Miniprotein binders against Homoarginine-6-hydroxylase 2-ODD-C23.2 (2ODDC23.2). Designs and how they scored, part 17

Target 1, 357 residues: Homoarginine-6-hydroxylase 2-ODD-C23.2 (2ODDC23.2), of Arabidopsis thaliana (Mouse-ear cress) (q8h113)
Amino acid sequence: MVIYHRKVVFTYVRAKRFYHFLNIEMVTDFKSLLPVIDISPLLAKCDDFDMAEDAGVVEVVGKLDRACRDVGFFYVIGHGISDDLINKVKEMTHQFFELPYEEKLKIKITPTAGYRGYQRIGVNFTSGKQDMHEAIDCYREFKQGKHGDIGKVLEGPNQWPGNPQEYKDLMEKYIKLCTDLSRNILRGISLALGGSPYEFEGKMLRDPFWVMRIIGYPGVNQENVIGCGAHTDYGLLTLINQDDDKTALQVKNVDGDWIPAIPIPGSFICNIGDMLTILSNGVYQSTLHKVINNSPKYRVCVAFFYETNFEAEVEPLDIFKEKHPRKETSQVAKRVVYGQHLINKVLTTFANLVENS

## First folded at step 5 (miniprotein)

Design ga4 (from H4a with E28K V31E E32W R35L Q36E I38K D39Y E42F K43E L45R Q46M E59R)
Fold by ESMFold2-Fast, scan of step 5:
Structure ga4 (fold): chain B 357 residues (1-357), chain A 100 residues (1-100)
Amino acid sequence: as target 1 above (357 residues)
Amino acid sequence: SQEVTDLLNKAEQLVREADRLIQEGDIKKAEWLLLEAKYLLFEARMIHPSDPEAKKLIRRARELISRANELLKSGDYETARKLLEEALKLLDEAEKLLKG
């Protein structure tokens, strides 16, 4: 943990010294860094009846509360997912994106494939501007008819490439571990909000949907190329597994400054989404973030999104309305049906893909 | 280019299959195949835009397929089928132009 913290500080100091040498002043201090949270005390007790009273859990819960109130982004260490698995996921993702387009197109996104699969560079848009990335879109698989007419659109299996051949099995194992990790972090967040550990395991949340985007950012020779435009995530919690050697992700703080999310090897970057803002009654705000391509090197990022139940009508949880009442003049985001919103987003993205000619 | 020709051939196959499904009354499946055909034509245009006349024909065929899909939603199947026939002719012309 101390080693990870030292590396982050050291990288910022080096950047400041370089700009000072060029007579360019950078304003950054220790408080502008994203917090690093070791969640191992939380994980050790997450199935115990007395977890809320455990001193180690209480300390982690306090750190989660501060991170979610302040910036909505933090590094997670002590998560129990092996460095080997985290690194293999990135390595096999690099191998896939290095393939010729003809190979990648074998798993191309289509309506018949449930809008799952490969999307080429330039197909995705954020606020009307083209994003310089390619991706594989994956969604929780479910049986035919499970989510009614709305969910019919996403029926079918995820598309996985035949090369690398072991990629499917690796990614399915990774998804399961990310799902379990996200659920356990949310138990800590539930306690941080003053609820029981299980407030995010109620009727609208106990059968969580998930989305995963496997993203490749091409190398660029130009400065400030937009890899992904400024946005918030829609779900409850996002886990980001990004390449260790390049800083590209930037997070907007409460003062309006962009903070670089410098990679920490073996960590996840974790952030809260719009659904958690609603469910928490506005206590935790989802945070704007973006990706800038500033390097000639190819970069990969695997983003796992932990969501509500597909059919969930998302509104503030009663327990958090009681614990954290809002002022009458303050409003939480509009009530939404999660599955409807997801399908609308998927269909809009695909329509843009086919109609931009 | 071979890649563009392959995309056009696949799009043509999807349009012909959609026409057959319209005749059989499977309108929803026809709509899905037409969306996939439009995607393949979009890819053909993006990857290999270098022939201006072929590009124009591909764009016009895609517009006709879009109009046909809207007509399927409104129940005008006969007009939709006529537009798909015209789209196929334009795609055949584009393919010949690219081979030459």
Scores: ipSAE 0.000, ipTM 0.302, lowest interface PAE 13.1, mean pLDDT 82

Design ga5 (from H4a with N9R E12L E78K R81E K82W E85L L88K K89Y D92F E95R K96M)
Fold by ESMFold2-Fast, scan of step 5:
Structure ga5 (fold): chain B 357 residues (1-357), chain A 100 residues (1-100)
Amino acid sequence: as target 1 above (357 residues)
Amino acid sequence: SQEVTDLLRKALQLVREADRLIQEGDIEKAVELLRQAIDLLEKALQIHPSDPEAKKLIERARELISRANELLKSGDYKTAEWLLLEAKYLLFEARMLLKG
């Protein structure tokens, strides 16, 4: 606990030093930069029943509300995950993607493997355009039959690289920390929406699914190579751990301009997904974003997606319909069965694997 | 009341710590912390009576924890882990009902 608290402070200090050098540009161009939120006051009180009345929590909640209403993307610092772990995840991922192709294919993504594993460059398409990246796709593991007929497609264990040999244990530790962090950020978002801290931990949300994509973007010497086409994320909350020395992620702002998500060492990029848009009754909107390969350097990005329960029938929460009623002329929120939506996306994305198998 | 708030806060902290221990494989200590959490929730119910549903969830969680402890003694760690995770979710639901 003492070690955890010390690392939170250390990460915060390091991010603050880097953030200070961005201050001039943030002062001159507020609308082009993503907000930076120190969530350490929220984390200190996230298990307290009186957290809503804490001054530090109220300040963080206000910043979360503004970020989610505006751009739907923000940097998170003060999150308590060590710089060592954040960097080691990226280092070991670089080591894996540098391996010969035949080694990477040992964990190749197949229907029989539950669509879990290594995906080759050019297999993924976004809006009809080929994405220039390779990836390891993984999902929360579950016992056979747990999610009925809908879940059968994703049954089976994740496939992890055997080289580096420490990779599986490292990633499982990382996933647990990202799961806890996502849950705690959502407590702040719940308060921001005017609910209790626990509105996203109710019956259909308390056993959250997760998806993780570990993505490698090859170096290019041409301009405008699409690493990942424009899209929104479909879950509740995404945590992005990107390489510190490369700017490739771009976010569409409220004016329709693409702004770069310049890396801040030790931070996560956090963005909201389509399910949170529905659950919030449209108060928070998921934001279009893309990746442009613009450097001869190889880039790694690890994206953790925190989701609803697999079987959740996602519709606006009653408390947020009451707090934030829609105008009668507004679009009604679409009801979505999360697991079915995920399976449809998987089968559409990997249709060619069924034909080639 | 402040007393009920303190009991519920401490119970939630114990449930969270038990969850961490389950993930780390320290199942025996997780059983101990979940039993302590139940005791605090039962004290809260005595001070400020709540929905009968909360009491039923707490009783069900106690049954699952007892079964998990029996499975641990017989060496069935995986089934014990599953039952403790279910008990954790029931205790979280009970906590929400106790506070509204």
Scores: ipSAE 0.000, ipTM 0.292, lowest interface PAE 14.7, mean pLDDT 81

Design gc1 (from H3c with E32K R35E R36W Q39L T42K E43Y N46F K47E Q49R E50M D53E D77R)
Fold by ESMFold2-Fast, scan of step 5:
Structure gc1 (fold): chain B 357 residues (1-357), chain A 88 residues (1-88)
Amino acid sequence: as target 1 above (357 residues)
Amino acid sequence: SEELIKQAEDLLNRVKELIDEARKLMEQGDLKEAEWLLLEAKYLIFEARMIVERALKLNPDSEEAKRLLEEVKKLIRRLEQLLEEIKN
């Protein structure tokens, strides 16, 4: 107990010193402060059959429940992924985006490449407005024909930069670790919703799809340049690995105010997506968020999206309908076929590539 | 009730089938597929445990429910051993 308490206190002190180091006054409005959750007690017991009764797990589960009910965004520490790997991912990503445009275009996103690869600044639109970022889009690779005619759109291998040379191997290792981390966080979320640890590892969820966007935001000499317009994520969980030198990510709280997601070195920002809103029977809401370019410095952000099985027919889970029944006046979330939803999003986003191919 | 006992028995029979299939996959070197079957078995054991615990609350003297709870505990230990073997 003393060891657990010491670890929590030490983490809090370091976070507070970090805000002081940045010469930023610590936000005192509790409605606008994003929670910091040390998940190491959850990870230590996430494969244990008695994890639900473990005191450390119960405490983490309580924090996850509050974070998911209140704002749907939180910092994750104690996640077990090394600072070296987290920083190397960002370092190599900077190196790629610093390359001449002609080099980046060698892995350009096309329909024939399964909509995988480099997208240039200004290709993305959110709510009719152009986003000021460039990116590499990656998806879980799968065997030709595995997901039928619908999945055919995304068939093929991910396109990885040849420079830096180690980038592919580094990112594949990182993806595997993010996949495992997301699965384990969802075990805590399952308990928070009143289920078993494994409600998100049922038939529709045990072969999870994933999406990753590796995003570069160009430096700007003016305020309020939209790097990514307001949106919700459509999956289960998102893990964000962002540069730690400038605040750009903003999250909309329950009062309608935008909360800055001030970087904490070595942490992930974690948020819930639309599919988790459906599966939880509306208990946890996906939250609007945006990115504002507000610095002359180039900024990178690596966003990993943990999803359902590609072919999953997503509707509220029976256990959560029982635990959290909706009132008659509340609209029942419509059933969503995840793969179709993803393909529709991809084709809408990249419609111009078909016309220009 | 007897209905809860029957539900738990059906789940535990499915668990045994998954463990047997996973063991065969492990012998074939298909460790990732085996792991996913064992994780499915783990989920079903938790469901069976909750159902058995509910049956015991309704009838604390049920010898059948007590025996199923012991079976759950044995299957949990076996599943933990197999999952640990895969990670080695």
Scores: ipSAE 0.005, ipTM 0.436, lowest interface PAE 10.0, mean pLDDT 83

Design gc2 (from H3c with Q39K T42E E43W N46L K47E Q49K E50Y D53F R54E L56R K57M E70R)
Fold by ESMFold2-Fast, scan of step 5:
Structure gc2 (fold): chain B 357 residues (1-357), chain A 88 residues (1-88)
Amino acid sequence: as target 1 above (357 residues)
Amino acid sequence: SEELIKQAEDLLNRVKELIDEARKLMEQGDLEEARRLLKEAEWLILEAKYIVFEARMLNPDSEEAKRLLREVKKLIDRLEQLLEEIKN
């Protein structure tokens, strides 16, 4: 890959309370690139009690720390999920979105379906503007009543396409693998923050929630059509499986420039969410990103969101407050209940389904 | 709570001050300092967003929290517009 042969120089420019400014200079073209991290040494040792002392793990952890501090977005390779599965997920998703509208509506998103299912173009809004995409939204399934009144909004099974016929089984296998991968990346992030590998596997992650959005962006014949407006993700980690032949995802760098996340075949893009910002005591920041529809070709992106336990009270972890104390004048992160936060996001995003039904 | 609403409002007022100062710096040609202030505003908006969500969690019917959420969205759009202007 071209990325492996380029140099990026990071310089600390200015410190202000919990704000840290970095000057990023690329030796070849004076622009930042998203880092590429081979996590295979981490995965080889992730269940080994001595993993923190392994030289290969230490090196990966150092790269994760820099990526999370500097940009909050990175490519993951060496993740062990087959190219065949990664590509088949996208191929079957293309097949579904190519179906006639009436077929896609068989799994339409409704409040009574627990806000699970197909949403048509224009239903999703970011910063008050319609996003030019369609999607299938799904969430971890749970037993009725498990998460009280808060969780009632999301009760019920996921709605999966019956065509392609194998879609449900494929996606369920994919979700399991993404869940395991996310857990293992978080072990590396825990070490990067100066904790044990397992700081995120206590009460907060004993029963992790997940969200997945399977997104289709229609081809466009005009420039700069917004597929998804600028936002941060709300969870812990996001894994992005995007089409290899289109560049549409843009990430805001430390200079305030939008840099393209050019696809690397077989990789995931990984980014941190707002909950990880809180848990890390502000050490890692969630990064603004957007999708611009810049191609006449249809684009698929499958975004898997790894989250805390539904009922987790998310606040800075004591271990990370000790290792990364804030300056006396800095802002203190507030406590957030993840499940309530998610429900508020869902209800705000799909307000029109309640008001206009 | 009332306390959280006040904290979010204070943060958003600070964001507005930073954006206004950045605009003045852009008019004066000091793009480096303008970018620094806009980045500071970006972090404060994130904090305000979380405080507003916390307030809504405690009182889902809060009109003040809904108003502040709309204000957060407007300020994000304004910030993005200014960052594009600096780049161009």
Scores: ipSAE 0.000, ipTM 0.107, lowest interface PAE 19.8, mean pLDDT 80

Design gc3 (from H3c with N46R E63K K66E R67W E70L K74Y D77F R78E E80R Q81M)
Fold by ESMFold2-Fast, scan of step 5:
Structure gc3 (fold): chain B 357 residues (1-357), chain A 88 residues (1-88)
Amino acid sequence: as target 1 above (357 residues)
Amino acid sequence: SEELIKQAEDLLNRVKELIDEARKLMEQGDLEEARRLLQEATELIRKAQEIVDRALKLNPDSKEAEWLLLEVKYLIFELRMLLEEIKN
C-alpha cells in the first residue's frame, strides 16, 4: 500500500537522510505530501549555454513545473550549500535569541535604522492578530539615494548582533549563497514556464532585491498558538531553513486542507511568492501558509526572500502571456511597483513604531 | 572599456533585428531565408560574446558587461530554438 510505504519512507527521512523518499515522488499526486526535488543536475548545467537541452536539467524542470503547479511548495536537496553552514546559521541564531532582551534591543528595529533589526515578540501582526514570534529583519544594503524617494525609508546598513561575534560574517556568506541558489532555481522555473533560462534575469529582474527574516518562535505549553498567521510571500521565491526537530509550518493545499511541512534535515523548503504569480501570468500561484507554535522547545526559522529589482514595475512577462494566455473574461494580474509595495508593507507592519501627532 | 560595451550592444541590436526578420519570414513560410538570417545572427552573437568576455577580463566588476553576457546567453537560446523549429 502507498500509505504504509509513505510512512516508512518518512521515518527514514526523519531519522536518516536517504534518497528513499525520491521513490515516492508519485505519492505527491495524492495531495498529502510536499514534493522533494534534487536540483543537483540543474546546478551542474545552469551556467552552460546548452542547459535547456541537457537531459538532467529537463528532468528537474519537469519536477519543478509539477511542484509549482500542484502545491507551490517543495523541498530542495542537492543544492550544494553545506550541512555545516545550514546548521551553523541556526545555531548562531539560537544563541542570539537566548540572550536577555536588553542585549537583543541593542539592534532594535526603528524607522531611523531603516526598519532593519530586532523586533520583540508581539510586534508583528498578520490579518489583525499578534504573531507569537521575535525576529531580525534584514534587507539588501544600498547606497544613499540609489532607490530615490521610495527607497529612502529602508536606507542604512543592516543591524547585526555583536554576540555571537561571527554572526554578521556567517549571515553575509549565507545570503550570497542563498541569492545564487535562488537565481539558479529560477532558471529552472523559467524553463518550466516555457521561456528561456533567463526570463527572470531581464531588465527589471537582473539586480534582485532580497529580504531576510530570521525568526524565533518561543516554546509554548498550549496547543494551536499562532506563531505566524496565514499569508503568502510577496517576492519571487523563498528559501526556508528551519529547525529539523519540530514540525510547525503548515501549507494550504488546493483542496483547502492544511498539510504539515515535516522538516527534512539538510534541505531547504522553497515556495512561490506573489511577484512570481504576476510574472508567470498566474500559471504558478503563491500558496497560503502559517506557523503554529506547538512545542515547549524554542524554534528557529531563517527565511530568505529573493525579489525583483527594487524599482521594478511588475506585470506579466510577455513571453508567459504568449505561452499561457488567460481567458478573455479573466482579469489580468494587477501591475505592482515592487519597491512601493514593500515600503507599504513595512510601514503598515511597523505602524506602532511611529509616534502619533 | 566603454567602447567594448558599445560594440557589444550594437552587435546585440543587429542580432535582435535579424531574429525579428527571421520570425516574419517563418510566418510567411520562407524557411530557407529565415535559416540564413539566423545563421548570420549566430555568427554575430559569437563576436558579441568574445567582446563581452574581453570587457569582463578588463573589468570583472562591470555590471554592464555582466548584463550583456546574460543578453548573449538569452539570444543564443532563442537562436537555437528557432533553428530547431525550422529543422522540424
Scores: ipSAE 0.171, ipTM 0.667, lowest interface PAE 6.3, mean pLDDT 84

Design gc4 (from c13 with K6E E9K W10E L13K E14Q K16E Y17W F20L R23K M24Y E27F)
Fold by ESMFold2-Fast, scan of step 5:
Structure gc4 (fold): chain B 357 residues (1-357), chain A 88 residues (1-88)
Amino acid sequence: as target 1 above (357 residues)
Amino acid sequence: SEELIEQAKELLKQVEWLILEAKYLMFQGDLEEARRLLQEATELINKAQEIVDRALKLNPDSEEAKRLLEEVKKLIDRLEQLLEEIKN
């Protein structure tokens, strides 16, 4: 009934035709387009200890392996998170960023709040240009003392807006689903690397940390305004929920060209981070990406970062060194204590933010 | 000597936290509270300087104590700059 309304039917047909167009172009020019992966066969078998033998799982694992080797970015569909939830997260986020500055500052980021909360537009500079975004930073909550002196810096609850009223409950539900999805995608990635589904879970993910950045990009009337400068992500896996109507995210391919990450309604964009590069012994590389504000329309992006245990000592896993040997481990990465690395990044970012204000 | 070095390190850490909090308050326009924190940081950095000076008298060739003294000097300069910014 409501689905057969003229406007809704037309929008659905347009989205479906665009998706088919994207899929067809992928087979002709894989390197110029980001791959689309239907993860649903993997999810259907994630509770099955013998999932590695399932034909559907094997197909998804092959696609994950190619995407992670060739580009390090891909779209995820068939993830089981409802379109309604994905869209409501963006809608409520728009409502928050539309509030007056004084309202947003009620949850302002401070050291006392564990570096959790609202950051104002435009105080950061990358490569001589201002980053044009505002954000809410969130981290996994934990009990006082759980992560020792290092973790003390991030102690405290996340600061959530009181308006919209339902925002906290919505975001907590969303985070739980993103956490579950990220764990299951990493089981596929573990298989893709030639391990069991549980190589990461047995060593690095018994109590996984997460980081979430809720980002608003103001409309601009200028070309090539930097929303976020070129960078790689620090963690294992990132899930990006971006507005569907404007392309702003760009990914650097192996040839040095920037590929636009054109939005696909209902999908996540997924990319690998630096910790996964280390753990995989350099088989999968984290990829440079940036955000360009190139539209007068306000744009929202919610980025969920799935991370190791806070105290994890991140170095190449023995099984992947065995299966994927390299000339020298120093060419891949040094050993990293994840929690210390995160704290150093948080403090450096905050210091730079206040220095430029 | 090692005990003095550890005490100095802890004070320097506290000073760095107070400076970071003050800079955030300056960014938000709360100059009165920022000044209060910078003055508190100044008292702590002076305490750290005394402790480092004592460590150097006990062991004049301590490379760690010499590095801490240079860190103390840098933080004093930074605090003076920030206090001057608040005045203007």
Scores: ipSAE 0.000, ipTM 0.115, lowest interface PAE 21.0, mean pLDDT 80

Design gd1 (from H3e with E7K K10E E11W D14L Q17K K18Y E21F D22E L24R K25M)
Fold by ESMFold2-Fast, scan of step 5:
Structure gd1 (fold): chain B 357 residues (1-357), chain A 82 residues (1-82)
Amino acid sequence: as target 1 above (357 residues)
Amino acid sequence: DPREIVKQLEWLILEAKYILFEARMLHPEDERAQELLREVEKLVKEAERLIASGNLDRAKELLEQARKLLNEAQEIVEKLKS
């Protein structure tokens, strides 16, 4: 939405007091900002037979196409998930991370728990550097044996905090809504790529896996402490629910500049993952992003990752190879088995919990 | 398991909607093709209503009928593409 985007820029400029009062022309420089998209016209029609011909859908699809081509990160508003739910997720997450370490360890990550649960500060590394965050990792639950030998590593239920008491029920409701929202955004992205609304709901995509990381970043009294090093996400789409009063997420644009993802209350940040890059035949690129702990306040971020089917052999979809042929045929990964890719990432992160034989 | 049956029926509806979209994009002027598209859309809409009301057996029956018409529509689509 152009009107909403302009309002956010004006609010930001005013909040910066003396500097912005002198340089009002900065308000018109949108190149340093992430796009804001109101997806409510898409959601209103996403199940209709004539969805692709609806004027409101066409407009949203155009905005999604530009955002995905230009930066691969955007704010989503008009998503229909209540502010109350979005805020309660963050509030209860703060309550959990404020607990004594001994309480958090009751749901600690172990191999026998399917690598699900609490991860202490400093366990995660990105590009060889320790990340200054703690987290709860959870994954879509599935029946024993469903995903063969590869999936055996992640078997078992998610470990949820018993305090706050209602946390499990709240998070399960939130996950269902994020799953549906991600599916519906992908219908718009499918149209944006020139396919049907349903290209991401084919046989290897219609039983989507999901990953969720509930992340706490400790307050710091010095600048530029790495909360999470530069990386891309592995899946199709990520939905980020971040604290409203701290700016820590930074996104690398096509010019190589780091753009701060300044929080917009009630919005999700949405970004493109590596699997969507492959499936789109390289039309949409997953974007490097990082988190810098630069505030004395504790920051929470809940990241929901919408993925392919666990056993999907991910390669460019034929429709998008035809519509968007590439001159450099080897630049896009030819084939990835999603579940193996995920397991390799998990086992690398938690190598110290398994004896190397 | 009724939940698993509903999921399978939803997947059949999804497949039907995909084929209908493809057929519409080719804008066939053939009267038989247009008849098939109208009948499939009608069957899919009724199947969605039946699933919502819990009439899974009838929904499955209508989707099997839709599948036969979709196979005919798919053949027309392939001929138009060559």
Scores: ipSAE 0.441, ipTM 0.779, lowest interface PAE 2.3, mean pLDDT 83

Design gd2 (from H3e with E31K Q34E E35W R38L E41K K42Y K45F E48R R49M)
Fold by ESMFold2-Fast, scan of step 5:
Structure gd2 (fold): chain B 357 residues (1-357), chain A 82 residues (1-82)
Amino acid sequence: as target 1 above (357 residues)
Amino acid sequence: DPREIVEQLKELIDEAQKILEDALKLHPEDKRAEWLLLEVKYLVFEARMLIASGNLDRAKELLEQARKLLNEAQEIVEKLKS
């Protein structure tokens, strides 16, 4: 039954994506299935000592709470990052992926490069299935020895393309803005959970880690091409900057239906990660999502992952255990040391790059 | 007197905001004062909730803790000005 239901759902989703190219009104209708949140009232007050009492903040917080409880995915507008920057990031990324293969391999991902750099199409696997994408993986840079023996695996600088020449500076500026935006959204989420704006800061976010995947999906003329298999994100929050003219991201709602995340120009998609599920005592669930290559056009997606401090011991926060108690039969996962779990994920994902002798 | 404790809270918030602005302008790479002021923000939020619920004695205790952290942050900012 589960298999039959899944087949019916996939067929329906493919039909909807096909009609996206024929009818703009159908595309617009399906955008209403994922919440759109204008966070500008939150951003205007996010550094104020009295932000929790501001009427505009309270309204945004209510919308964040509903979105995180119902879907775990939402569009963010009013975020203050310019359309020019959002678009330049995608344009420069297209230029890089259009380069000859030998040029892209100059920043090839390797263990000795700290698992930072370019990965070619078909290297990545999700749940045992090959993903049809290429990517540049990067992580927050840190000085040698900062994160002990566990962090040694990821030591070293990010590898950036030399062509386009401005790419490194552009991406570093973009990362800083995404970091600030993620922190500010999380202050709203903290309020939504019934805490202060700062429950995650300090021990969990005094020195937040970040991961970024810059992903290119090749054009296809065949149905059933998996660009990225079904998964949840591991961190706190993900910000997705996707191409505006392709619909490929699918989000599984609480009812078990796959919802297309049709692009809204100038917006970010924001979603909840596994660490936030743990910290919230299971109030907010990380949501399964996937990417299906369904267009002859090349698609770019830049995913920024906002994470805890590297050494953070992640377990449900006491305040949220008190405000949102769970039945003993419905316990949240055991304590997780974020950095150790990240390294385990990296080594599992890139096991084929490690030679055992 | 609830009005007196509310005035103390307002004064502390105004002082904290000024110190934060000074810290960010002088040495944005030095986050010591910013981290202390984050603790002050938490204590202010909790004190405000306690005032609203009528727990004035506990609110006063939290404001005294916030004042100590604020003084430490101010000392850091004053040294950075030098």
Scores: ipSAE 0.109, ipTM 0.639, lowest interface PAE 6.6, mean pLDDT 83

